# VH-VL binders against Glutamine--fructose-6-phosphate aminotransferase [isomerizing] (glmS), part 9

Target 1, 141 residues: Glutamine--fructose-6-phosphate aminotransferase [isomerizing] (glmS), of Sulfurisphaera tokodaii (f9vpa4r286to426)
Amino acid sequence: VIEEIKNAERVIVIGAGTSYHAGLYFSIELNRLGINSLPVIASEYYNVRSKKGDLVFAISQSGETIDVLQGIRMMRNSGAKIISLTNVIESAIARESDYKIYMRAGPEIGVAATKTFTTQLASILFILSVLKKENLKKMEK
Key: E = the ipSAE of ESMFold2; O = the ipSAE of OpenDDE; V2 = 0.75 times the mean of E and O plus 0.25 times the DockQ between their complexes.

## First folded at step 4 (VH-VL; framework fv_zimberelimab)

Design z12 (from zi10 with heavy chain D105E, light chain L34Y; at its last look DockQ between E and O 0.07; V2 from the best seeds 0.00; counts 0 for: pae E 15.8 > 2, placed apart)
Fold by OpenDDE, look of step 4:
Structure z12 (fold): chain C 141 residues (1-141), chain A 124 residues (1-124), chain B 110 residues (1-110)
Amino acid sequence: as target 1 above (141 residues)
Amino acid sequence: QLQLQESGPGLVKPSETLTLTCTVSGGSISSSSYYWVWIRQPPGKGLEWIGSISYSGSTYYNPSLKSRVTVSVDTSKNQFSLKLNSVAATDTALYYCARGTFYGELYRSAFDIWGQGTLVTVSS
Amino acid sequence: QSALTQPASVSGSPGQSITISCTGTSSDVGSYNYVSWYQQHPGKAPELMIYEVSNRPSGVSDRFSGSKSGNTASLTISGLQAEDEADYYCSSYTSISTWVFGGGTKLTVL
C-alpha cells in the first residue's frame, strides 16, 4: 500500500458523504507531503479522467456505495490500481480492489457516522505517519 | 409500500437444482441502503439463513450451504434469485425472501420485510 | 455455522413478564450490537420485533424489549397477552459477515 502510494503519479481519493470528508483530509495531507492527490466526490466519479499510473484510494464504510464502486470500476479499466478502505470484509468494493484495508470499527450504529469516521481518520493517519517516515528516510539518503 | 413475493416450483426432484425468485414491488431493489436475503424453514423447524446479496451483487452465504448456493440479482426486473444445487429431502422447507439492512450506514440492521414464503418439497 | 442457543419453550400467564434468552459467541452476539428478534405465528412469516439489541420497529408494542449482556441477548415481553403466543427467533450478525438464527422458542400463554 505504501509503495503504491509513493510510486503513484496521482492518488485519487474517492468517497461519499462522511467518507468523502475523510478522503478530503487524506488528499490534503498527501499533497502536503508532495504526493499529487485529487479528492473526488463519489457521485462525480465520471468527471475524473484516470489513467495508468493513477492510484485510486476508495473509502467506503459499507464497501457497497454504488458511486464509489462504479468509480473504481471505471478507473480500474483505465489502468489505475485500487486501494480500498472499508469496514466490511469482502464487500463489493473490497473484493474489487487490488489492496484491501479494513477499518475494523465494528458496526456503526450512530445517526451520524462517528465511529467509522474516526477509524477512517485513524487509518489515514497511520498511513500518513508511515509515508512521513519514508519521506524522512529519503531525505537522509 | 415495499413487498416481497417468492415464486418458483413447489416440487423439485432430488439431485436437481432448486430455483426461486423474489420479486420486489413498491420500491427499487437498487438501493445502497438494503440488501436482500434468503431464509428457509423446514416444516416444524427453525429459521436458517441461506444467503444475502447486495444491489451491487456482493454475496454472502451460509457456510453450510455455500458450495451449493448461488444468489443473484436482476435489477432490470427488480428481482433476486436463489439457486440451490443437488437438493435432497433435507432441503424441503418454506423459503422466504426478505429485505435486510447494511450495518454502518443505516440505523437498522435486521430483516424488516419478509415475503409470505414458498414451500419447496424435494421428492421423487 | 452454529445456531444461537434459545430455550425450546417458555410459558407465562396473562399479565406476566417473560424473558427469552439467546446465547451466542464472541463472534456474533458478543461482538456486535446487531441482534434481532422475530415473532412467528403459526402459518405466518416472521415479523421483526426488535433490532439492534433493543430497538423496536414502528408498530411493535412497547411490551417488547431487548437487552444484551456478554454473549447473551434477551427478549422480554411484559404484560403477556394471548396474542403473544408464538415462536420467537433471535438472530445476530457474525464476524464473517453472515447472519445466524437461534433455534427458536415456543411461547405459550397459559
Scores: ipSAE 0.000, ipTM 0.601, lowest interface PAE 10.8, mean pLDDT 90
Fold by ESMFold2, look of step 4:
Structure z12 (fold): chain C 141 residues (1-141), chain A 124 residues (1-124), chain B 110 residues (1-110)
Amino acid sequence: as target 1 above (141 residues)
Amino acid sequence: QLQLQESGPGLVKPSETLTLTCTVSGGSISSSSYYWVWIRQPPGKGLEWIGSISYSGSTYYNPSLKSRVTVSVDTSKNQFSLKLNSVAATDTALYYCARGTFYGELYRSAFDIWGQGTLVTVSS
Amino acid sequence: QSALTQPASVSGSPGQSITISCTGTSSDVGSYNYVSWYQQHPGKAPELMIYEVSNRPSGVSDRFSGSKSGNTASLTISGLQAEDEADYYCSSYTSISTWVFGGGTKLTVL
């Protein structure tokens, strides 16, 4: 996953609702690390042109968010590679992704929206910490 | 042409478990373009989404029913099912199964094929 | 969870145009283009009339059209006919990965 993020020409981060806000944070931090990134509201994916060399980072706790699924289908058809961040093995989004990251959150409950956001952020922070360590190694090299 | 047919008991006693089955004919339940849905309509009232199961097996439920609802799929029988635990009189309704779609067409997400519905009455 | 608000009833004469509103929130209708409309005649299952805000399935008359502005979606029926008399429901995807329906609108053709 880390190698794909480092080598992407652009990282498109797509999510709906609270997942979009987690993705916005991820995109901002990627840009601070020198990795080109574009955050996208999933329902507006039709306004984003993807191409070969793009990496789509799809955030969906359930892995079944319809607007995210439709977005990754379009972008994959245009040549992008798909990484998913989900909590459900073999969900539709995970099955249609080239690479899969599973966040460990409890089952969906009445307050799941707030738990989902913090779990998504924890996963994103871990990815960022690995990228930061790789960046330090690259500078010393 | 794909068709859906609900089946199950018409009468269930309070506190029991309601189990309904939807049989899919004229198409495959495992198609990646579709997901499978339960919707109900109390007599004289509007529609209420109960829950869905994707072609990949993932489930989603109405928060107001989530503690009592299970949706499952049996690909060998081309069927999907609804289990509603601990029923009460307020669960009396016409129960529909339906197909949800994003059928490879961008921007489609709707319930395009419906069963005729089966009436379930909860009464002692 | 979010509820969608529809007028309880609407009426029009044959040949007229009528509009049925469906008001949600920024967490459903406002954020997503997954609004659909269903027609239900008495004793029958609902039938999909409009999907993704404004698209018609094949076989649905072009007298039916849909639109959205802000948190409100609209179904417009032009050239009203007697067979259009039915209940109409809107539905939308929500930010918590669920689906909601409007309360329904009874259309009476006078």
Scores: ipSAE 0.000, ipTM 0.509, lowest interface PAE 15.8, mean pLDDT 81
ESMFold2 (binder alone), look of step 4: mean pLDDT 90; pTM 0.934

Design z13 (from zi10 with heavy chain L106F R108T, light chain L34Y; at its last look DockQ between E and O 0.08; V2 from the best seeds 0.00; counts 0 for: pae E 16.5 > 2, placed apart)
Fold by OpenDDE, look of step 4:
Structure z13 (fold): chain C 141 residues (1-141), chain A 124 residues (1-124), chain B 110 residues (1-110)
Amino acid sequence: as target 1 above (141 residues)
Amino acid sequence: QLQLQESGPGLVKPSETLTLTCTVSGGSISSSSYYWVWIRQPPGKGLEWIGSISYSGSTYYNPSLKSRVTVSVDTSKNQFSLKLNSVAATDTALYYCARGTFYGDFYTSAFDIWGQGTLVTVSS
Amino acid sequence: QSALTQPASVSGSPGQSITISCTGTSSDVGSYNYVSWYQQHPGKAPELMIYEVSNRPSGVSDRFSGSKSGNTASLTISGLQAEDEADYYCSSYTSISTWVFGGGTKLTVL
């Protein structure tokens, strides 16, 4: 996962609703690290022109978000690799991803996805911490 | 209160295209919290899911009908439509439009609001 | 797309409890907690009674309950009343991002 993010020409972070906001944060932080990243609202996936070399980071608690699923399918067809962050093992989105990350937050019941949002952020922060560490190593060389 | 109403011709000839429209009132079709569904029920038979569309236009169809079905949305008119090509007698049914609950990262695979249905008869 | 399997008919007396089964596969009922139940009276549109296996929409009687085990979901109606006589359909999300209905069950209140 980390290597894919590091080597990607561009990281397209796609999500819907609360997940989009998590993705937005992720995208911002990636750009701060010098990693070209674009946040995409899932419902607008068709506005994104993806290509080989792109990495799609799909965030979906349910792993069944229709627009996210269609988005990653379209982007995969263009040659992009897919990493997913979901809360449901073997969800549709997870199954169609090259790499699968599970946040393991348990079932989300509330309309306000507080628990899953927090776990999404935790996962993202963990990834970012690793990326930062790798970046520091690179600087030491 | 959100309401759905089906409209279209009640009679279609074989091999022609069936076109139905669902008008949404009392709320906007352009909501990420919902998706829109077509379901049909042949006389005296069970329910069959035809297809779904999100407000953004993402569609999914019943595999058995996929080759003949097109679902579309018109946000300007607060409507979504069904087109079924090359109809046959077996397509005679009561056609319902419905709303599905969809909340982005989580959704309920359930249709909470239904239209009253419109009968479409395929006959020469 | 194959329909979920329901008994064609069930019957019960007023006050009794009845259960309607809905059997799918590992690609639908077995994989997701997105099973819903609909009640349809003659000449009327279906009404949502249960969603996500066991949740009731507002306004639905607490006599209706749902459960799931393996590939089989169940609708239980307790304290059966004459007004419960109707057709009942189950539905489930599928692994190919579609929805499928059961064949329907005719409930007769004796």
Scores: ipSAE 0.039, ipTM 0.684, lowest interface PAE 2.8, mean pLDDT 91
Fold by ESMFold2, look of step 4:
Structure z13 (fold): chain C 141 residues (1-141), chain A 124 residues (1-124), chain B 110 residues (1-110)
Amino acid sequence: as target 1 above (141 residues)
Amino acid sequence: QLQLQESGPGLVKPSETLTLTCTVSGGSISSSSYYWVWIRQPPGKGLEWIGSISYSGSTYYNPSLKSRVTVSVDTSKNQFSLKLNSVAATDTALYYCARGTFYGDFYTSAFDIWGQGTLVTVSS
Amino acid sequence: QSALTQPASVSGSPGQSITISCTGTSSDVGSYNYVSWYQQHPGKAPELMIYEVSNRPSGVSDRFSGSKSGNTASLTISGLQAEDEADYYCSSYTSISTWVFGGGTKLTVL
């Protein structure tokens, strides 16, 4: 996943409601790291033109958010690859993604929760921390 | 270190219900990183997925068996179970329980730990 | 009838490479990168050899590799050894949230 984010021509981050706000934060931090990123409100997906080389990062707690699902279908059809961040395995959004990240990390650690903007953010922070390590390695050269 | 062990009757009469239990050792069945699976193999034939239960309690079943199958979990015993109703001779098979995982060593949606299997014969 | 098509058998000489195919549809192998391969020796439970199309679990020899093109996944075994003689199954996730297996391939080492 990290290599796909680093090599994408653009990272489109799509979400609805609170997931949009988590995605907005992710997009801002990606741009600070030099990775071109565009945050998208899911209900406005049809206003965004995607192409091959784009990477779509779809955020949906349930994995069933209709506007997100419709957005990733359109963008995948235009040649983008899809990464999903969800809390439900085998959800529609997860099933239609090229890469899947589930917010319940660790095989010995599991907690079911229904109000978990925090777990979306924790997952995003982990991804950002790995990307920052790669950026530091690049500067050392 | 996690291990799976199938248990249940080796013989079931036609039209009755097959009930099998899988005991999970060295890990928690309630972990959100895993889902739990039943797979069978008729003698001399290939593998057939029966059904699964996710960490959230959602069940998914093979469409060919869906009307007869139930998978459930008992967290107090760290076990999950298979019920297959109205069995016939064609249900004679070696039954495996298995673990699906998304987050261990970055393994994903594959069955990485299997039980030894238990033979169930449907016969009068 | 299995949902994924594998050859019934393949064979090769020690030291050679062989490839086992697994052909599905756009609704399983073509859409998802959740193809996995299992090795099953007689009387034993299946063992995971490849997951997510091309990844090896820890402890699996790098002689085993996986790939996918279109609706066909492939398992390649290089440097064949007698111990590789076994049944091999592919599996994939489907668009209706199910799992399907191939019919299995008997590998004979000549």
Scores: ipSAE 0.000, ipTM 0.508, lowest interface PAE 16.5, mean pLDDT 81
ESMFold2 (binder alone), look of step 4: mean pLDDT 90; pTM 0.930

Design z14 (from zi10 with heavy chain S32Y F102Y, light chain L34Y; at its last look DockQ between E and O 0.13; V2 from the best seeds 0.00; counts 0 for: pae E 11.8 > 2, placed apart)
Fold by ESMFold2, look of step 4:
Structure z14 (fold): chain C 141 residues (1-141), chain A 124 residues (1-124), chain B 110 residues (1-110)
Amino acid sequence: as target 1 above (141 residues)
Amino acid sequence: QLQLQESGPGLVKPSETLTLTCTVSGGSISSYSYYWVWIRQPPGKGLEWIGSISYSGSTYYNPSLKSRVTVSVDTSKNQFSLKLNSVAATDTALYYCARGTYYGDLYRSAFDIWGQGTLVTVSS
Amino acid sequence: QSALTQPASVSGSPGQSITISCTGTSSDVGSYNYVSWYQQHPGKAPELMIYEVSNRPSGVSDRFSGSKSGNTASLTISGLQAEDEADYYCSSYTSISTWVFGGGTKLTVL
């Protein structure tokens, strides 16, 4: 999935509630790395015009958040590719995504929904750390 | 302390529809952290996943059974059900209901709580 | 019949270590870390022993460990005990959003 992020014309990060705030952090850090990114509140998905070349990064703990699902459906129909970040394998959002990332739980244990933000952030930090290492390698060239 | 209990007929005639119900006690079937599954085991043979249903009603089925299987949830009764159409002798098995964990307290993407199983015999 | 290949039987003496293999394809075991192992004693429902390739649920002995390499997952039981005599099944998620089980392995403790 790192190659898809690097090659996207822009990364649209969509989420609701706490997932939106995790996505906002991700989008800010992507922009700081020079990767064009737009954070989107899931209930306002209809304000976003997606196109071929866009990558949609959908964040949903349950994988069943209806506004996120409707948003990715619209954007996929307009040619965007979808990456989902969920805790749930057989969720609707995961099934409708081109690529699927399942969140890393805390230290080797599954934890109640209270830890959903921590798991989202851990997954995002891992992705960012890989992207930051790749940027340093490019600067050396 | 969540428990699962299968119920339904022990004997079904060929070509009829098998209907089984799983009652969830000690917890709610409505939790989005879990999905609900049916698995069967023919006598003396291995386990076969039949299908599952998510909190939102999304269903997933074994391709070999997909044309004959329906899984549903009744949240008011805290139950989920299996319907298997057009049964034959090869559908004779011990049927288990189970809880799958998408995301939860202990296990991810595994079947962590199982019922005791109910034997269904298909015979004329 | 089964989508995942397990040996039909394995045996060992008390105190030994044994390994049960579970071979799938790049469309299941090879692509996903959603491999689990179940122990089933005669007349009983299966019990989850390993999830996500190598994790143990609370209450499962650390004598049980799991791993995978390529398209093959493995369950290892160290310090074999008489109570370990049972049938063992692996399972995996697949690229078509389904679940499959191995054919099962009967473990005999000599």
Scores: ipSAE 0.006, ipTM 0.564, lowest interface PAE 11.8, mean pLDDT 82
Fold by OpenDDE, look of step 4:
Order: structure tokens, then sequence, then C-alpha cells
Structure z14 (fold): chain C 141 residues (1-141), chain A 124 residues (1-124), chain B 110 residues (1-110)
């Protein structure tokens, strides 16, 4: 996962609703690290022109969000690799991803999706921490 | 009003494949709010969950049946199907299709609409 | 996966309250608030009576209520009526994204 992010020409972070906001944060932080990233609202996936070399980071609590699923399918067809962050093992989005990350938050009970949002952020922060460490190592060389 | 109706052969020979179809009427099978379920009940016994399929085609199976079960969806026909391979007498049961409903989000669910069931007897 | 544990039978007189227990594990009832209860009359399909431990679908009598403590969910039927005589099944979501049913309870109204 980390290597894919590092080697990607562009990281497209796609999500819907609360997941989009998590993705937005992720995208911003990636750009701060010098990693070209584009946040995409899932419902507007068709406006994104992906290509080989792109990495799609799909965030979906349910793993069944139709717009996200359709988005990653479209982007995969263009040659992009897919990393997913979902809360449901073997969900549709997860199964159609090259790399699968599960947030293991358990079922979301809250309407505002606070639990899953928090776990999404935790996962993202963990990834970012690793990337930052890698970046530091690169700077030391 | 959404209704589910099971259809298929009432008799299947041992070792053959049981195929059932559930026809959904009064509503679309393609919905964010629902998934589709197969449940069976041997005569005089309890309910057993077989498997589920989401509107996107994501499947979930009972571990005890996973190796023999395939659930599929045909959105063009507004149907979903069950295939059970290598049937034995123990597979004799009333087979129900049902709608799994999500309350609030996709993790809160229950089976709120059921078909009338179709009896499948496995016999030589 | 193993079935949830229910008493084989319970009985009560009209007007009484009865409770049916449904015992699972930390992998299902104990971990999630996704317990459902179904009523099945002879020769009929099951009907959803309770979802998410304690919620009633529209059209279900308020005589039916649900609760959960630990690994055990409970269905309570108050003001028992003759028409309540049926089989009752509990069900729960599981940690592996599956569903499991209880063995069923036959309720007899005396």
Amino acid sequence: as target 1 above (141 residues)
Amino acid sequence: QLQLQESGPGLVKPSETLTLTCTVSGGSISSYSYYWVWIRQPPGKGLEWIGSISYSGSTYYNPSLKSRVTVSVDTSKNQFSLKLNSVAATDTALYYCARGTYYGDLYRSAFDIWGQGTLVTVSS
Amino acid sequence: QSALTQPASVSGSPGQSITISCTGTSSDVGSYNYVSWYQQHPGKAPELMIYEVSNRPSGVSDRFSGSKSGNTASLTISGLQAEDEADYYCSSYTSISTWVFGGGTKLTVL
C-alpha cells in the first residue's frame, strides 16, 4: 500500500458523504507531503479522467456505495490501481480492489457515522505516519 | 407493495443441483436500502440462513453451506437466484427468499419481507 | 455457524406476559445490536416482529418488545392473546458479516 502510494503519479481519493470528508483530509495531507492527490466526490466520479499510473484510494464504510464502486470500476478500466478502505470484509468495493484495508470499526450505529469516520481518520493517519517516516528517510539519504 | 415469490423444481435428485429463483415485484431489486436473502426450513425444524446478496452483487454465505452455495442476481429480470450443489436428503426444506432491509445505514438490517416459500424435496 | 440458543417452548395464559430468551456469543448477540425476532404461524412464512434488539416495524403490536443484556436477547410479549401462539425465532448479525438464527421457540397460549 505504501509503495503504491509513493510510486503513484497521482492519488485519487474517492468517497461519499462522511467518507469523502475523510478522503479530503487524506488528499490534503498527501499533497502536503508532495504526493499529487485529488479528492473526488463519489457522485462525480465520471468527471475524473484517470489513467495508468493513477492510484485510486477508495473510502467507503459499507463497501457497497454504488458511486464509489462505479468510480473504481471506471478508473480501473483506465489502468489505475485500487486501494480500498472499508469497514466490511469482502464487500463489493473491497473485492474489486487490488489492496484492501479494513478499518475494523464494527457496525456503524450512529446516523452521523462518527465511529467509522474516526476509524477512517485513524487509518489514514497511520498511513500518513508511515509515509512521513519514509519521506524523512529519503531526505536523510 | 413489494412481493417476493420463489420458483423452481419441487423435486431434486441426490447429488444434483438445486436451483431456485426469487422474483421481486412491486419494486426494484436494485436499491441501496436492501439486500436479498435465502433462508430454508426443513420440515418441522427451524430456520437456517443460507446466504445473501447485495444490490451490487456482493455475496455472503453460511459457512456450513459456502462450498455448495451460489447466490446471484439478475437486475434485468428483477430476480435473484440460489444454486445449491450436490444436494442430499438433508437439503429437503421449505426455501424462502426474503428482503434484507437496512435501517438507517447498511449495517442495521433485518428480513422484513418474505416469500411464501417453496418446498424442495430431495429424493431419488 | 452454530444456532442461537432459545428455549424449545414457553407457555402462558391470556393476559399474561412471557419472555423468550435468545443466547448467542460475543461474536453475534454480544457484539452487535442487530438482533431480530420473527413470528411464524403454522403453514405461514415468518414475520418480522422486532429489529435491532428493540424496534418494532410498522403494524406490529406494541405488546411485543425486545431487549438485550450481554450475550442474551429477549422477546417479551405482554397481554398474551390466542393469536400469539406461534413459533418465534431470533436472529443476529455476526462478526463475519453473516446471519444466524435461533433454534426457535414454540409459544403455547393456554
Scores: ipSAE 0.034, ipTM 0.681, lowest interface PAE 3.0, mean pLDDT 91
ESMFold2 (binder alone), look of step 4: mean pLDDT 90; pTM 0.932

Design z15 (from zi10 with light chain L34Y S95D I96Y; at its last look DockQ between E and O 0.03; V2 from the best seeds 0.00; counts 0 for: pae E 20.4 > 2, placed apart)
Fold by OpenDDE, look of step 4:
Structure z15 (fold): chain C 141 residues (1-141), chain A 124 residues (1-124), chain B 110 residues (1-110)
Amino acid sequence: as target 1 above (141 residues)
Amino acid sequence: QLQLQESGPGLVKPSETLTLTCTVSGGSISSSSYYWVWIRQPPGKGLEWIGSISYSGSTYYNPSLKSRVTVSVDTSKNQFSLKLNSVAATDTALYYCARGTFYGDLYRSAFDIWGQGTLVTVSS
Amino acid sequence: QSALTQPASVSGSPGQSITISCTGTSSDVGSYNYVSWYQQHPGKAPELMIYEVSNRPSGVSDRFSGSKSGNTASLTISGLQAEDEADYYCSSYTDYSTWVFGGGTKLTVL
C-alpha cells in the first residue's frame, strides 16, 4: 500500500459523505507530503479522467456505496490501481480492490457515522505516519 | 406496487443443483434503497435466512450454507436467483424471496415484501 | 449461525395481552436495534409486523408493539383477537452483516 502511494503519479481519493471528508483530509495531507492527490466526491466520479499510473484510494464504510463502486470500476478500466478502506470485509468495493484495508471498527449503526469516521481518520493518520517516516529516510540518504 | 414471485422446479433430485428465480415487478431491482434476500422454511419448521445480495451485487450468505449457495442478480430481467448445490432431503423447503431495505451503509431494516414462496422437494 | 431463542408456544384469551420473547446474543439483538417480527398464518408468507425493535409498518395494527432490553427483544400483542393466532418469528441483524431468525412461536388464541 505504501509503495503504491509513493509510486503513484496521482492519488485519487474518492468517497461519499463523511468518507469523502476523511478522504479530503487524506488528500490534503498527501499533497503536503509532495504526493499529488485529488479528492473526489463519489457522485462526481465521472468528472475525473484517470489513467495508468493513477492510484485510487477509495473510502467507504459499508463498502457498498454505489457511486464509489462505479467510480473505481471506471478508473480501474483506465488502468488505475485501487486501494480501498472499508469497514466491511468482502464488501463489493473491497473485492474489487487491488489492496484492501479494513477499519475493524465493527458495524456502524449511527446515522452520523462517528465511529467509522474516527477509524477512517485513524487509518489515514497511520498511513500518513508511515509515509512521513519513509520521506524522512529518503531525505537522510 | 412492488411484487416478488418465485419460480423454479418443484422437484430436484439429490446431489443436483436447485435453481430458483425471483422476479421483481413494479420496481427496479437496481435501486440503492433495497437488497434482496432468500429465505426458506422446511415443512412444519421455522424460517431460515439463506443469503442476501445487495444492489451492488455483493452477497452475504448463511454460514451453514455458504459453501453451497450462490445468489445472483440479473438487472436486465429484473430478477435475482438462488443456486443451491448438492441438495439433500434436508433442503426440502418452501423457498421465499424477499426485499430488504438498505440504508446507505447497512442492511439494517427488515424484510418488508415477500414472495408467495415456492415449494422445492428433494426426492429421488 | 445460531438461531434466536423463542418460546415454542404462547396462548391467551381474547382481549388479553401476550408477550413473546426473542433472546439473542451481544452479536445481534444485544448490539443492534434491528430486530424485526413477522407473523405467519398457515399457508401464507410471513408478514412484517415490527421493524427496528418497535416500529410498525403502515397497515399493521397498533395492538402490536415491540421492545428490547439487553439481548432480549419482545413482541407484545394487546387486545388479543382470534385473527392473531399464527406463528411469530423474530429476526435480527448481526455483526456479520447477516440476518438470523428465531425458532418461531405458535400463538394460540383460546
Scores: ipSAE 0.033, ipTM 0.662, lowest interface PAE 3.7, mean pLDDT 91
Fold by ESMFold2, look of step 4:
Structure z15 (fold): chain C 141 residues (1-141), chain A 124 residues (1-124), chain B 110 residues (1-110)
Amino acid sequence: as target 1 above (141 residues)
Amino acid sequence: QLQLQESGPGLVKPSETLTLTCTVSGGSISSSSYYWVWIRQPPGKGLEWIGSISYSGSTYYNPSLKSRVTVSVDTSKNQFSLKLNSVAATDTALYYCARGTFYGDLYRSAFDIWGQGTLVTVSS
Amino acid sequence: QSALTQPASVSGSPGQSITISCTGTSSDVGSYNYVSWYQQHPGKAPELMIYEVSNRPSGVSDRFSGSKSGNTASLTISGLQAEDEADYYCSSYTDYSTWVFGGGTKLTVL
């Protein structure tokens, strides 16, 4: 997945709630590494015009967040490739993705999911560390 | 166009503290794409990276100098500064400030804009 | 002393190609594509010639090219000209989030 991130013309990072905040951090760090990135609140997906060459990084613990699913469907139809970060195999978002990264934390349901944010951030930090050093092992799925 | 200019004393006594300031003109020191860097060159010798500071205040230092060096930024004056404690004759050098681009699109991993350099002599 | 090893001097005749090496370790040149090259004429500040191993900034002649293999980066100057006579320094990012320079190479145009 690292090569896809490096070669994308733009990395659109989409998420809802706490996943948006993890995605915002990821997008900021990608821009600092010289990778063009746009963070998107999932409910506002329709405000983003995607194109071929875009890579969408979709963050959803359940893999069923409807605004994220609708966003990746629109962006895929406009030519973007999709990477998902979820905790549920064979979820709708994972099934619609070209590449899938699974978080290794158990499921969590609630208004604020701090354990979910921690595992999202851990996955993001690993991806960033590989991008910085270039010769580390590929990220495992 | 962005320019860097070093300023500070040309002569410092042994055991004292060297303080240099770099003034940034034609651009903002606050950009998240850049680091601000100090590099020195002893007379007739090569270049040595001293340290850097990001717009957010994160600092990185040459391990051989880390115990003696501080780099700081003053965004209100659009300046960044070098403080080198306990100087000795081996600290005599041309001191350059420069712009680093590690997290910038154009010149990541490079120092793309340099000041003219200021000679600092350590002598009684 | 410098963390990256360069030859002390290199010479060539006008019109020839020359190559300057910059040897580091797996903790710097070998692991990162963050190698840059600087030209310094006497009495002047260094000028960036190559960044990220092989890229030229705007305004730098395409006679200058860069590459790396393993732990060694190389600067190649083709069509050597008298004004290329200068000192050349490489620099690299390291595993310790620091920057290091080579010891410098004096290029003499015969």
Scores: ipSAE 0.000, ipTM 0.485, lowest interface PAE 20.4, mean pLDDT 81
ESMFold2 (binder alone), look of step 4: mean pLDDT 90; pTM 0.931

